# Ledger of designs, part 10: VHH binders against Ubiquitin fusion degradation protein 3 homolog (ufd-3)

Target 1, 271 residues: Ubiquitin fusion degradation protein 3 homolog (ufd-3), of Caenorhabditis elegans (g5ees6r586to856)
Amino acid sequence: PLVPVPDFYIIGLAGKGEKAIAKLKELNEKQDAFQLNPDQINGLEELFVLPTSSNYSSEVTQSAFEMSLQWPVEHLTPVLDFLRIALTHHSLNSYFCDRERGQELVGRLIAILVSDPADVALKVLVCRCIANAFSHPVGRNLFASTELSTLAPLVVRQVLNEKTVLQMSAATALANWSLALLQQSEQCEQLGPKEDLLRAILNGIESVDSFGYLGEDAIIRLLQALVTVMWGDASVIRLAKNRNIAQIAARLKDAVSNDSGKNIARDIVEM

## First folded at step 19 (VHH; from f4 with R97K)

Design i1
Fold by ESMFold2, last read:
Structure i1 (fold): chain B 271 residues (1-271), chain A 120 residues (1-120)
Amino acid sequence: as target 1 above (271 residues)
Amino acid sequence: EVKLVESGGGLVQPGGSLRLSCAASGFTVVDYRMGWYRQTPGKQRDLVADIYSGGSTEYGDSVKGRFTISRDNTKNTVYLQMNSLKPEDTAVYYCAKGEEVLYDKTFDYWGQGTQVTVSS
């Protein structure tokens, strides 16, 4: 079934990355400080040939990201594309999502989304990096527990963008976020974070009159996030009902033709 | 390894229907731009239909209203439903995968193509 979210969604390898590699090399030649050496570039290229099940990490590859993440924001597209893949590897996820480096990463992702760049690719890749960060425990802990009350509203705003690829990437990040919080609450007595994520979502979408411009796949992901964050939790369900979740679910249901989406919207009302 | 396999082409009478399928492996179709393109000998490949990540669609002017692109995410398959076929729709139809906002937005992966012939 689609709800609760059955497993973390991963936006992983989808080819050999020739365009990403070419763009990285092109932009590397434009760097004054933080220019990557050939070993660092080779380390990044390996990410496109290694299976997602591998536990790839090296000091050279770590240093490549540490340098290239300092490039000007207008040059970050290929860097974030490589980071998206890197976060699917347990060791690189653990490295970049630890307490210190993770705070720096979250701050950079926040800054990009706050700047609202005209190049939608940066926003798409930020959301994909967030989504993939949830594939491993250290990333889950970072995004579920730290600074994320600031980040979650920014991600929710991306769901409402006119580009369906951004809608989908953002909604996928929210779905993974909901699953991470659900799993965390089932394993210990931490309370509050699910309510915070639900509030962020509802604050962002409660005033939207019609969701007809959203892609159906993005709506399904958003519905998955809502059901998952509420799953089996009376206090979260009560909060949702006090925020008129039934009317919001009806508007989302009106925007889908797909039976899966309609069923999930009905599940929300009946919870 | 990215692989796209088209099927469902053939000979059909004017006014008839066909459904083309594109089975994808090595990636998840819902996260990427997928398209159907067609090529008549001596011409460039023309857009028939695109479906974008998240579900939005675009159609070539000559097929709008007659053709429908769709995606079955559980089968990782993209479809082209072709109704009210005309002799002018005769072509090799290709499935393609690409990016929609990254880099140069071209399609990098193409299937082998499937022939559609519309004749009396």
Scores: ipSAE 0.652, ipTM 0.844, lowest interface PAE 1.5, mean pLDDT 89
Fold by ESMFold2, last read:
Structure i1 (fold): chain B 271 residues (1-271), chain A 120 residues (1-120)
Amino acid sequence: as target 1 above (271 residues)
Amino acid sequence: EVKLVESGGGLVQPGGSLRLSCAASGFTVVDYRMGWYRQTPGKQRDLVADIYSGGSTEYGDSVKGRFTISRDNTKNTVYLQMNSLKPEDTAVYYCAKGEEVLYDKTFDYWGQGTQVTVSS
């Protein structure tokens, strides 16, 4: 079944990364500060060779990211592409998503989204990095601790972009976020975080007249996020109904032809 | 390792239908640009259909209205439904995977192809 989200979605290794490696090396030659040395580049290249079961990390690879994340924003595309993969490795996830480095990482991702870059690739990769951060417990804890009033609205805005790849990347991040909060609430009954994520999503989409321009896969992923954050929680369900979730679900259902998407939308109404 | 395996080709009479399948492994099809291309001997590969991450589609002019690209994300498989087949559709059909907003946006991985022959 698609709901609640059955497992964290991971946008991991999908080939040898030849284009990402070539672009990284090209842009590295253009740096006047924060140039990577050959050992640092080799450390990054290992990310496209080693499976996630290797649990790869090294001090040189850590330093490569610390240096290259300081490149000008217009040069960050390959860096974020490597970071997307790095976050699938438990040890690198734990390193970059710890309390102090994690706050720095979140701040940088927020800054990129706030700047609203013309290059849609940067926004896609930010959303993919957020989604992959949920693949390990330290990353999940980072986003559960992050102020939802700042980052979540920025991610929700990306769902409404006209490019379906950005819609999908953002909705996937929201679906993983919903699952992480659901799992966290099963361990202790903290009031607030699931309601805060639900409010962020609804605030962002409640004024949309029609979702017909959204890709069907992105709509399904957004519906998964909504059902998952509400799952089995009477107070969250009550909040959703008070915010007119039935009308919003109906508009989402009207924009999808797939039976799976229609069934998820119906589940929201009947919860 | 990324792998694309096409199937469903064969010999069919004009006006007939075929459904091609592209089984993918080593990545999730919903996150990437997937396409069907075709090639006759001595010619370059021509776009038949693309499907983008999130669900947008694009078709070559000669197949619009007759062919439909789709995917089943639970089976990690991309399909090409081909209706109203013509002798001009005879070709080897290839499945491809690529990026859509990163780098040069060309296809990185190709299947080995499946032959479609339309003749009376």
Scores: ipSAE 0.700, ipTM 0.865, lowest interface PAE 1.4, mean pLDDT 90
Fold by ESMFold2, look of step 21:
Parts: sequence; structure tokens; C-alpha cells
Structure i1 (fold): chain B 271 residues (1-271), chain A 120 residues (1-120)
Amino acid sequence: as target 1 above (271 residues)
Amino acid sequence: EVKLVESGGGLVQPGGSLRLSCAASGFTVVDYRMGWYRQTPGKQRDLVADIYSGGSTEYGDSVKGRFTISRDNTKNTVYLQMNSLKPEDTAVYYCAKGEEVLYDKTFDYWGQGTQVTVSS
């Protein structure tokens, strides 16, 4: 079943990373401060060959990210691509998503999205980093406790972009976020965070007349996020109904021909 | 290791239909650009169809309306449904994986190809 989200989605390894490595090396040669040394570059390259089940831990790799995340924003594409993978490793996820470094990371992701860069690749990779941060408990805790009033609306805005790869990356982040909040509320958390995520999603999409320009996979992922955040929670369901979730779900249903998407939209109406 | 395995090619009559499959391993197809290309001897590979992360599609002019690209994310497989086949559709059909917004937008990985022959 697709709902509630059955497990966290991971945008994982997709080959040897040859293009990412080549671009990183090219851009590294342009750095005055924060230039990576060969050991740091090798540490980053290891991320493309190690399985996520490895207990990878490297101070050299940590330092490589600490340096390269300070590169100019227009040079961050390969850095974020490596970080996306790093966040799938338990030790590196725990390192970057702890309380202090995690707040710095979230602040940087917010700054990139607020700047609304013309380069869609940066926005895609920010959303993928957010999605993959949920692959381990420290990342989940970071985003469950982090400013839902600021970051979540910025991610929702990306779902409405014209590029379906950004729609999909953003909707995947929202689906993982919904699952993380659902799991945490099952551990007796107070009313608030799920409602905040639901409000962010609805505020972003309630005025959209037609979702026909969205890719079907992205719509399905968005529907998964909506069902998951509402799952088994009468107060969240009441909030959604008061915000006309049935009409929003109908518009999403009209934009998919896939039976899975239509079934999920129907589930929302019937909740 | 990324691997793309095409299947479903063969000999078919004009006006007939054929369904090609591309089974992918080493990555998740929904996150990437996937495409079908075809090559006639002595010519460059021509775009047949692309499907992008999130589900948008594009088609070559000569196949629009007759061919449909689709993706089954649970099987990690991309399909090409080919209807109303013509002799000029005869070619080797290749599955490919690439990017649309990152780095060099050329396709990174290609399958070995599957032959489609349309003859009376």
C-alpha cells in the first residue's frame, strides 16, 4: 500500500558519480578560501562506492563538507549532491543533523530556497537533502523540531514549480516529513506539528485551480503526504475538512489517470 | 552498478503493436530522466520518448500519438508502448538514463538495445 507512507524514501546512489566528481574538482580549482585537499576529495568520492549499511565514519569527509558548504552558492550543486548521499549514512546523518550543526544546515537550506535561484538544480538538491535527512533518527528529530512556519512553506512552493523533477523532489521531502511526524505523534507528542505541516501544504496549494501541469508521480507523492499527515488523527482530519480538503483532493484526482493516485485521493475524501 | 536491460523487440506487421520494457537496476527510475532512443544503421540516435522525474513526458515528432512511454515504479521498469507501427519504425531501440537539470544533460547510461523490425 502507498498510504500511509510505508517507509522513508531515499534518493540514493545512481552510479559512480563521475559527473558529480568531475564538477566538484572543476569548481574546487576556482576556490581561494575553502579549497579541498586531495584527501578530502577522496573522502567525498568514497560516498559513491559505499553501501548505506556501511558504518562509514570519516573526520576527513566531515571536514570536506564543512569547507565546501562555504563555497559560493553558484558552486554548491556538486556539494549538495554529495551531501544528499552522505545523509543516507547513519554516522554522517548524526553528525550534520545534530542540534547545533543541524540548525546551521537548516538555515543554509532556507537561505537557498528564499533566494529562489534560477538554477533549478540547487532547489532540487536542497529538497533531496531534506528528503534523505529523514533516513535516520537524528535527521528526523531535526526536521520534526525545526521551524515548520518557515522551511515547510518554502518546500511546498517547490511542488508547484514547472519542472517535474523539482515537484517530485519537494513532494518526496513532504512525504518523508509527514511520515516522521506521524511516527512521532504515535509516541505521545502534543497537538501542533502535524497541523502545522498540513497548514503549510494547504496554504500553498488551496488556490491552485488545476494541477494538470504537475507530473503524475509528483501528485501521487503529494497525496501520500496529505494522507500520511492526517492518518488516524481526528483533530488533523477536522482541520483538513475545515480547509476544504475534499475539493483540493478532487482537483488532484482530476490531474491523474493512474488508479493508485485516484484511490489515494478518494481515501482523503472518505477520511 | 547501473544496468539497463531492454526486452520486447521483434518482428511485427505494419499497423501492429509492440511493447518494449527496460528493467533498471542500481538506481530508482522515478528519480531520474529515462528515455527511449532508436537508431537506424548509418544514422544518429533519434529521440523516441523521454519520461522525467515526476512524470512529465516528451515524444519525437514522428511517433507522437502512436507511442507512449510509461514507468512502473514498483518494478523499477520503463515501458514503450508502440502502436500503429510503420516500416520506418524499424530500428534498434535503446533505453537510457540521464539528468535534466544537473551537470551535463547527456545520457549517462545506455542499454544494449533491442531490435524492432516492421515488415510485411
Scores: ipSAE 0.677, ipTM 0.858, lowest interface PAE 1.4, mean pLDDT 89
Fold by ESMFold2, fold request of step 22:
Structure i1 (fold): chain B 271 residues (1-271), chain A 120 residues (1-120)
Amino acid sequence: as target 1 above (271 residues)
Amino acid sequence: EVKLVESGGGLVQPGGSLRLSCAASGFTVVDYRMGWYRQTPGKQRDLVADIYSGGSTEYGDSVKGRFTISRDNTKNTVYLQMNSLKPEDTAVYYCAKGEEVLYDKTFDYWGQGTQVTVSS
């Protein structure tokens, strides 16, 4: 089996960002107080052409996010799309996910998900930003210290959305979260965080009778989150068994044809 | 740089099968909308099959039940399995990549195409 995976999933750059850049410029013209200047826009554009290995960061790019994240929520789609990429760069990840700015970022992501916007793009990008935050240590530490009672259930709700892109984005965030907590617990025995994430996932999905409407790739990613958070931890495994994990895994397995997904479901049951 | 490279086309008898491949580089196929489209000379490109991020699929009416789109995420490759081929399936087949909820929903990148010819 492929469990646990050795690396975090990244929803990285997949083109030159021409649509994101055009939308950012369009919405920038509508801003009164937080309008970006040309240098700030140029700094953001670099994010769509530079590889992750460049470790891009600049003060002007940091300031561009500080300004544009203050735009009205209905204008945040391109801003979050740029932030998704920014979080794949070590220095920008470290900047935005530090203890103080990170708490502000988490609060903003919570506020967007609580508002439950009709435009699914905002929810997709929130989940992608969360997923990519785990690509570097400061982002991982942020979520290891985050109270799971609020944010995790909001992300889990997105797994059950009708749009498979949101299912996938949310499941990817949960899989990365599971891996980050697993790695943290291997450094020292830690009680609570893995159980809290598992409870959030199970509370959200345990009443679902059939997962046939979910996309197969999203189901496989959700199974990856479950098996990872349980991996090698008797307390978490015991909690999962007390919450009917075998029946839940069977329902997830019934919705996939892929051998990898079936193997992960088997590993969950056999722990 | 995003690249899509189609292969697997050729000449096939009616009733035969072909499998098309689209090898992708510069992005991860599982996170994006991928599609197969086809074009007869002088006509517009028509939907053959889409696969969305997360795994849901959609097919053109004339190929439903005969064609299957799939992804192998370990090879970063999208496939089109074409069974029970008919002369009207003759076309250049294109692989495409796009978004499905962000901005507009058009495809951003297209491959060079691979010819499929179904002929007695």
Scores: ipSAE 0.709, ipTM 0.874, lowest interface PAE 1.4, mean pLDDT 89

Design i1
Fold by OpenDDE, look of step 20:
Structure i1 (fold): chain B 271 residues (1-271), chain A 120 residues (1-120)
Amino acid sequence: as target 1 above (271 residues)
Amino acid sequence: EVKLVESGGGLVQPGGSLRLSCAASGFTVVDYRMGWYRQTPGKQRDLVADIYSGGSTEYGDSVKGRFTISRDNTKNTVYLQMNSLKPEDTAVYYCAKGEEVLYDKTFDYWGQGTQVTVSS
C-alpha cells in the first residue's frame, strides 16, 4: 500500500557518476581559495563505488565537502549531488546532520532555495539532499526539529515549479518528512510539527486552481505526504478539514489519471 | 548494476500499433530521465520520446500525436505506445537512461534495442 508512506524514499546511486565526477573536476580547476586536492577528490569519488547501504566514513571525504561547500553557488551542482549520496551513509549522515553542522547545512540549503534567480538543478539537488537526509535518525531529527516555518514553505514552493523533476524531488522530500513526523508522533504525542507541516503544504497549494501542470508522479507523492501527515491523528485531520482538504484533494485527483493517485485522494477525503 | 531490456518490437502493417516495453533494473526509473531512441542503418540515433522525473514528456516532431511514452513505477518499466505506424517508423528502438537537469542531456545507459518493422 502507498498509504501511509511505507518507507523512506531514497534517491540513491545509479551508475558510476561519471558526469558528476567530471563536472566536479572541471569546476575544481576554477576554484581559487577552496580548491580540492587529489586526495579529497578521490574521497568524493569513493561515494560512487560504494553501495548506499554502506556505512562509509572518511575524514578526507568530510574535509572535501567542507571545502567544496564553500564554492560559489553556481558551482555547487556536483557538490550537492555528491552530498545527496553522502547523506545516505549512516556515518556521513550523522556527521553532516549533527547539531551545529546540521544547522549550518540547513542554512546553506535554505540560502540556495531562496536564491533568485536560482538554478533549477541546484534546487532539485537541495530537495534530494533533504529527502535523503531522512534515511537515518540524525537527519530525521535535524529536519524534524528545524524551523518548519522557514524550510517547509520553501520546499512546498518547489513542488509548484514548472519542472516536474523539481516537483518530484520536493514532493519526495515532503513525503519523507511526513513519514518522519508520523513515526515520531507514534513514539511521542507531539502534534505541533505535523500540524505545522500540514499548514505549510496547504498554504502553498490551496490557491492553485488546477494541478494539471504537475507531473502525476509528483502529485502522487504530494498526496502521500498529505495522507501520511494526517494518518491516525484526529487533530491534524480536523485541521485539514477546516482548511478544505476535500476540495484540494478533489483538484489533485482531477489532475491524476493513475488509479493509485485517485485512491489516495479518496482516502484523504474519507478521513 | 544498471540494466535496460527492451521488448515488444516486431512486424506490423501500416496504420497498426505496437507497444514497446523497457524493463529497468538497478535503479528507480521515476528518479531519472528515460527515453526512447530509434536508429536505422547508417543513420544517427534520433530521439523519439523522453520522460523526466515527475512525469514531463517530450516527443520528436515526426511521432507527436501518434506515440506516447509512459511509465509504470510499480514495475519499474517504461513504455512506448506507438499508434498509426508508418513505414518510415521502421527502425531499431532503444531505451535509454539519462541525466535530468543536473548536467548535459546525454544518456548514460542503453538497452540492446528492439526491431520495429512497418511494412505492407
Scores: ipSAE 0.858, ipTM 0.934, lowest interface PAE 0.5, mean pLDDT 93
Fold by OpenDDE, fold request of step 22:
Formats: sequence, structure tokens, C-alpha cells
Structure i1 (fold): chain B 271 residues (1-271), chain A 120 residues (1-120)
Amino acid sequence: as target 1 above (271 residues)
Amino acid sequence: EVKLVESGGGLVQPGGSLRLSCAASGFTVVDYRMGWYRQTPGKQRDLVADIYSGGSTEYGDSVKGRFTISRDNTKNTVYLQMNSLKPEDTAVYYCAKGEEVLYDKTFDYWGQGTQVTVSS
């Protein structure tokens, strides 16, 4: 079944990353203060050779990201593309999502989301990084707990962008976020974070009159996120109902032709 | 490893229909831009249809209203439904994978192609 989200979505490798590698090298030549050395470049390239979601770890790779993440925002496209892959590896996930480093990363991602609304590529990659961070416990803990009030609204905003790739990436991040919170609540009986995420989503979408400009895949993923965060929780469901979730779901349903999407929306209405 | 395998091509009469399939492996199609191109010998390869991550679609002018691109995410397959086929639709059709907004926004992987022939 599509709901609740059965497992964390991973936006993994697709090919050998020739474009990413080429762009990385190109932009590296433009760097004055944080230029990568050949070993660091090689360390990043290894991410496209190793299977997704393996346990790759390298100090050279770590240092490469630490250096390259300091590049100007307009040069971060290949860096973030590599980072989304890195975050699927257990050791690298733990390294970049842990404590102070994790906070720094979140700060950088937030800055990118607010820096240039027109920079769709970077925003897509930020959302994909967030989504992939949920592939391991340390990443889940980082994004599920530390920046929910600030980051969640920003991600929700991206779902409403005109570009469906950004919509989908952002919705995927929200779906993973919902699943992480659901799992955490099952372990610790914490309701606050789920309510907060739900509020963030509803605050962003409740004023939208028509969702027709959203891609169907993005709508379905968003519906999955909504259902998952509400799953089995009477208090969260009540909150949603008080915020007219049924009407919102109906509008979402009207924007999809896919039966799976319609069914999820119907489920929300019937909750 | 990324792999694209086309199928469903063949010989049809004008006004007929075909459904092409592109079975993808090595990646998840819903996360990437997928497209169909066609090429006639001696001519440039032309975009027929593409579908972006999230679900938006684009079509070449000559096929609008007749062709539909879609995905089955459960099968990791992209389809091209071709209705009201015309002789000018005769070509080798290629499935492609690419990115929408990243880098040069071009397709970076291609299938081997499937022949579509429309003739009375």
C-alpha cells in the first residue's frame, strides 16, 4: 500500500555522474580559497562508483565536502548533487548530520532555499539532500527534531513551485519527514512534532484554490505525507479536521487523474 | 547500471495505434526526466514527448493530441501511447533519461531504439 509511506524514499544514483563530475571539476578551477585537490576530487567521484545506501566512509571525501560546501552558492550545484548521494551512505550520513556539523549543514541548506527563488536547480538538490538524509537514523534525528519550525515551511513552499521536479523533490522530503516522525512517535509517544509538521504543510497549502498546476506525482507524494503524519493518531487527525483537511484533500483529489492519488485523498476525507 | 530497453514498435496502418514501452533499470524513473525521441535516416533526432519528475509533460507540435507519454512507477517503465498514426510518424523511436534543471538539462542515457513503420 501507498499509505502510510512504506519506506523512506531514496533519490539515489542514476548512471556514472559524468555531468556532475565534469561540472564539479569545472567549478573547482574557479575557486580561490577552497579549491579541492586531486585526492579530494577522487574521493567525491567514488560516490558514483559505490552502490547507493552502502557504508562508504573516507576522510578525504569528508574533507572534500567540508571544503566545497564553502563555495559560492551559485557554484554549489555539483556539490549538493554529490552530497545527496553521500547522505545515503551510513557513515557519511552520520558524519554530516551529527550534532554541530548537522546544524551547520541545515543552516546552509536553509540559506539556499531562501537565497534565490529563481534558482530551481539548487532548491531541487536541497530537497533531495533532505529526503536522502532520512535514509539513516542520524539524519532522521537531525531533520525531525532540530529545525522543524523553520525548515518545514520552507520545504512546503517548494512544493508549490511551478516546476514539478522541485514539487516532487520537496514532497518526497516531506513524505520521508512524515515517516520519520511516525516511527518516532511509535517509539516515544511524542505528538508535538507530527502536529507541527502537519501545521506547516497546511499553512502552506490551505490557501491554494487549485492544485492543477502541480504534477500528479508530487500531489500523490504530498498526500502520502499528509496521511502518514496523521496515521493512527486521533489528536493529529482532529487537528487536521479542524483545519478543513477534507476540503483541502478534495481540491488535491480534483487535480489528480490517478486512482491511487484519488484513493489517498478519499481516505483523508473519510478520516 | 542504467539501462533503457524499448519495445512495442512495429508495422501499422495509417490511423492505427501503437504503445511503446521503455523498461528502465539502474534508477527510478519518477525522479528523472524521461523522454521519447524519433529519428529518420539522414535526419536529426527530434523530441516526441517528455515527462518530468513530478508529472509534467511536453509534446512535439506534430504529435500533440495524438501521443501520450506516461509512467508506471511500479514497473519503472515509461510508455508512449501513439494514436491516429500517420506515415510521417515512421521512424526509430528512442527512450531517453535526463535531468530537467540540473547542469545542461539534456538527456544523458538512451535506449537502442524501436522501429515504428506506418504504411498502408
Scores: ipSAE 0.872, ipTM 0.938, lowest interface PAE 0.5, mean pLDDT 93
Fold by ESMFold2, fold request of step 22:
Structure i1 (fold): chain B 271 residues (1-271), chain A 120 residues (1-120)
Amino acid sequence: as target 1 above (271 residues)
Amino acid sequence: EVKLVESGGGLVQPGGSLRLSCAASGFTVVDYRMGWYRQTPGKQRDLVADIYSGGSTEYGDSVKGRFTISRDNTKNTVYLQMNSLKPEDTAVYYCAKGEEVLYDKTFDYWGQGTQVTVSS
């Protein structure tokens, strides 16, 4: 069966980045201590023209992120948009998601989500950065070992936002997270992490009476996250059943009209 | 490279139906705002339908109830099902890709268009 997420979702290149580049340059002119030089801006611009299969890396581009990630939060949208792409490149993923820098990155992403900014774009890009971090092994290791009691509930909260783009970005991060934990358990026995992610998801959604306001694609992605984290694991399946997964899946199924979502919901119930 | 290729246009009698397709490459359609717009010569493009990342939709007033936008994520394709066609639906129909919360929220990429003609 191809019910679990088969491959990590990547929200990668989607054009030449003209708007992101223009906004970065505009906001760069407002910086004092952390203003980027032309070589650093050029390094960031290159990210929008290279394919995701490239192993792009440069110390200039690394330094550009180290400077621009220190900009005020209201100026971070284009920086996070570039970081989203950077995390799809193996060398940049490995650099920013290593143990020391990765903890700093996770802390910054948590701080943005905790602040609950009115500009939904920041939350969307945080979720997309998390999702794309799973595209390479160092990022997978970082988020598979991250503090599930703090970050996962913050991401789950975004699934319930009124904007379907945020619902989708958050559900995609959760689906990738589920797949990373599934793959981790197949390589060595680890008790607890899949249960912790499942608990975070269920805690966030178990009290919702109707999912009719969620976009169908976001619901399907959330169902994919659930089935993936439960896949082939009796203890995770028992936890889900004790938390009324069948009723939750039925409510999600009621909000979906296409066969793909209905099939996934049925598979969850029958596990 | 982002590329949008429309197909499915043609000549249809009033009351008939057509299904337009927009095959996308260079990005995944489910993560972005996709739209159908139409244009008659000398006029600006009018919104027909939008589908947003995550699945919410919007329609122009003149097509509500008659047209349906949808997305097949496995084929990376956006569709416009047009029912109960009227002569005033005659136009070139364009597929578009854009952002919905980032930057200026406009469409950045457009297909070449496909002609729909509704006449006896």
Scores: ipSAE 0.709, ipTM 0.873, lowest interface PAE 1.3, mean pLDDT 88
Fold by OpenDDE, last read:
Structure i1 (fold): chain B 271 residues (1-271), chain A 120 residues (1-120)
Amino acid sequence: as target 1 above (271 residues)
Amino acid sequence: EVKLVESGGGLVQPGGSLRLSCAASGFTVVDYRMGWYRQTPGKQRDLVADIYSGGSTEYGDSVKGRFTISRDNTKNTVYLQMNSLKPEDTAVYYCAKGEEVLYDKTFDYWGQGTQVTVSS
């Protein structure tokens, strides 16, 4: 049987990114210490010309991200939007998600997620970056090995935001995360990470009385994340049941009119 | 390539219903803000309804309670269910794709439009 999440979700390129490019250039003019040069700007723009499935990477593009990621947080919106696209490319994924660089990236993303006041757009992009990082093995390994007790709760928190775009982005990240852990567990008998992710999700949502304010698409993705992380694992399923997953699933189901969502919720209960 | 193709327009009597479809290609509709606009000759194009990634919806005041925007992700299609149609709903209806609220609240891709005529 197929897992409800059939493949990693990719929030890929749609259009030419004119707004992102324009904003990047605008904000670049405001930079004092980390202003991009024309070649670096061009290196970033190339990301909107190439298919997301291509294996694009250049030193100029890499340096552009390394430089622009040091911008003030309030200026990172276009940078993260570009990064979202970059992470879908195999070589760039490997570059930014590899070992120390990957840890630095995760650190930066965490910092943004905990930042106040809440910048919804920025947090959306962080979640989308996380989601897209799972598009390749190096990104999968990075987040699979990341401290779940820190990052996972932060992502789960975003699912409960009032903005459905953020809900969806965060839920998508969780869905991909669940799938990555599932695939890894099939290769290696590691139950810990799946349990940890499940706990993080449940800790965040178990106190929610009604999910009616969540977008239906976000709920469905969240349900997919839950069912996927539980898939075929008796230990994880037991943990979920002990944490009243049936009641939680019922509340999620009640907030969904879509039959697909309802079916996933039923599957969770029947596990 | 991003493409939007509308269908489902036509002639209907007052009080009738129509369902418009917008078939999207080149991107996944659930990840982006989608909308319906309408325009009459000589007038500005007005927002009828939009749906954000995740499922949040907005409606023009004149269509609230009568129109519903929705998506079928399996078909990558956006719909506009129009009930209790009025003569003043007569217009060319356009499907649109936006970039959410990351930069500005605008749409950057449009379909060719479909004519909706409400008349006795």
Scores: ipSAE 0.863, ipTM 0.934, lowest interface PAE 0.5, mean pLDDT 93

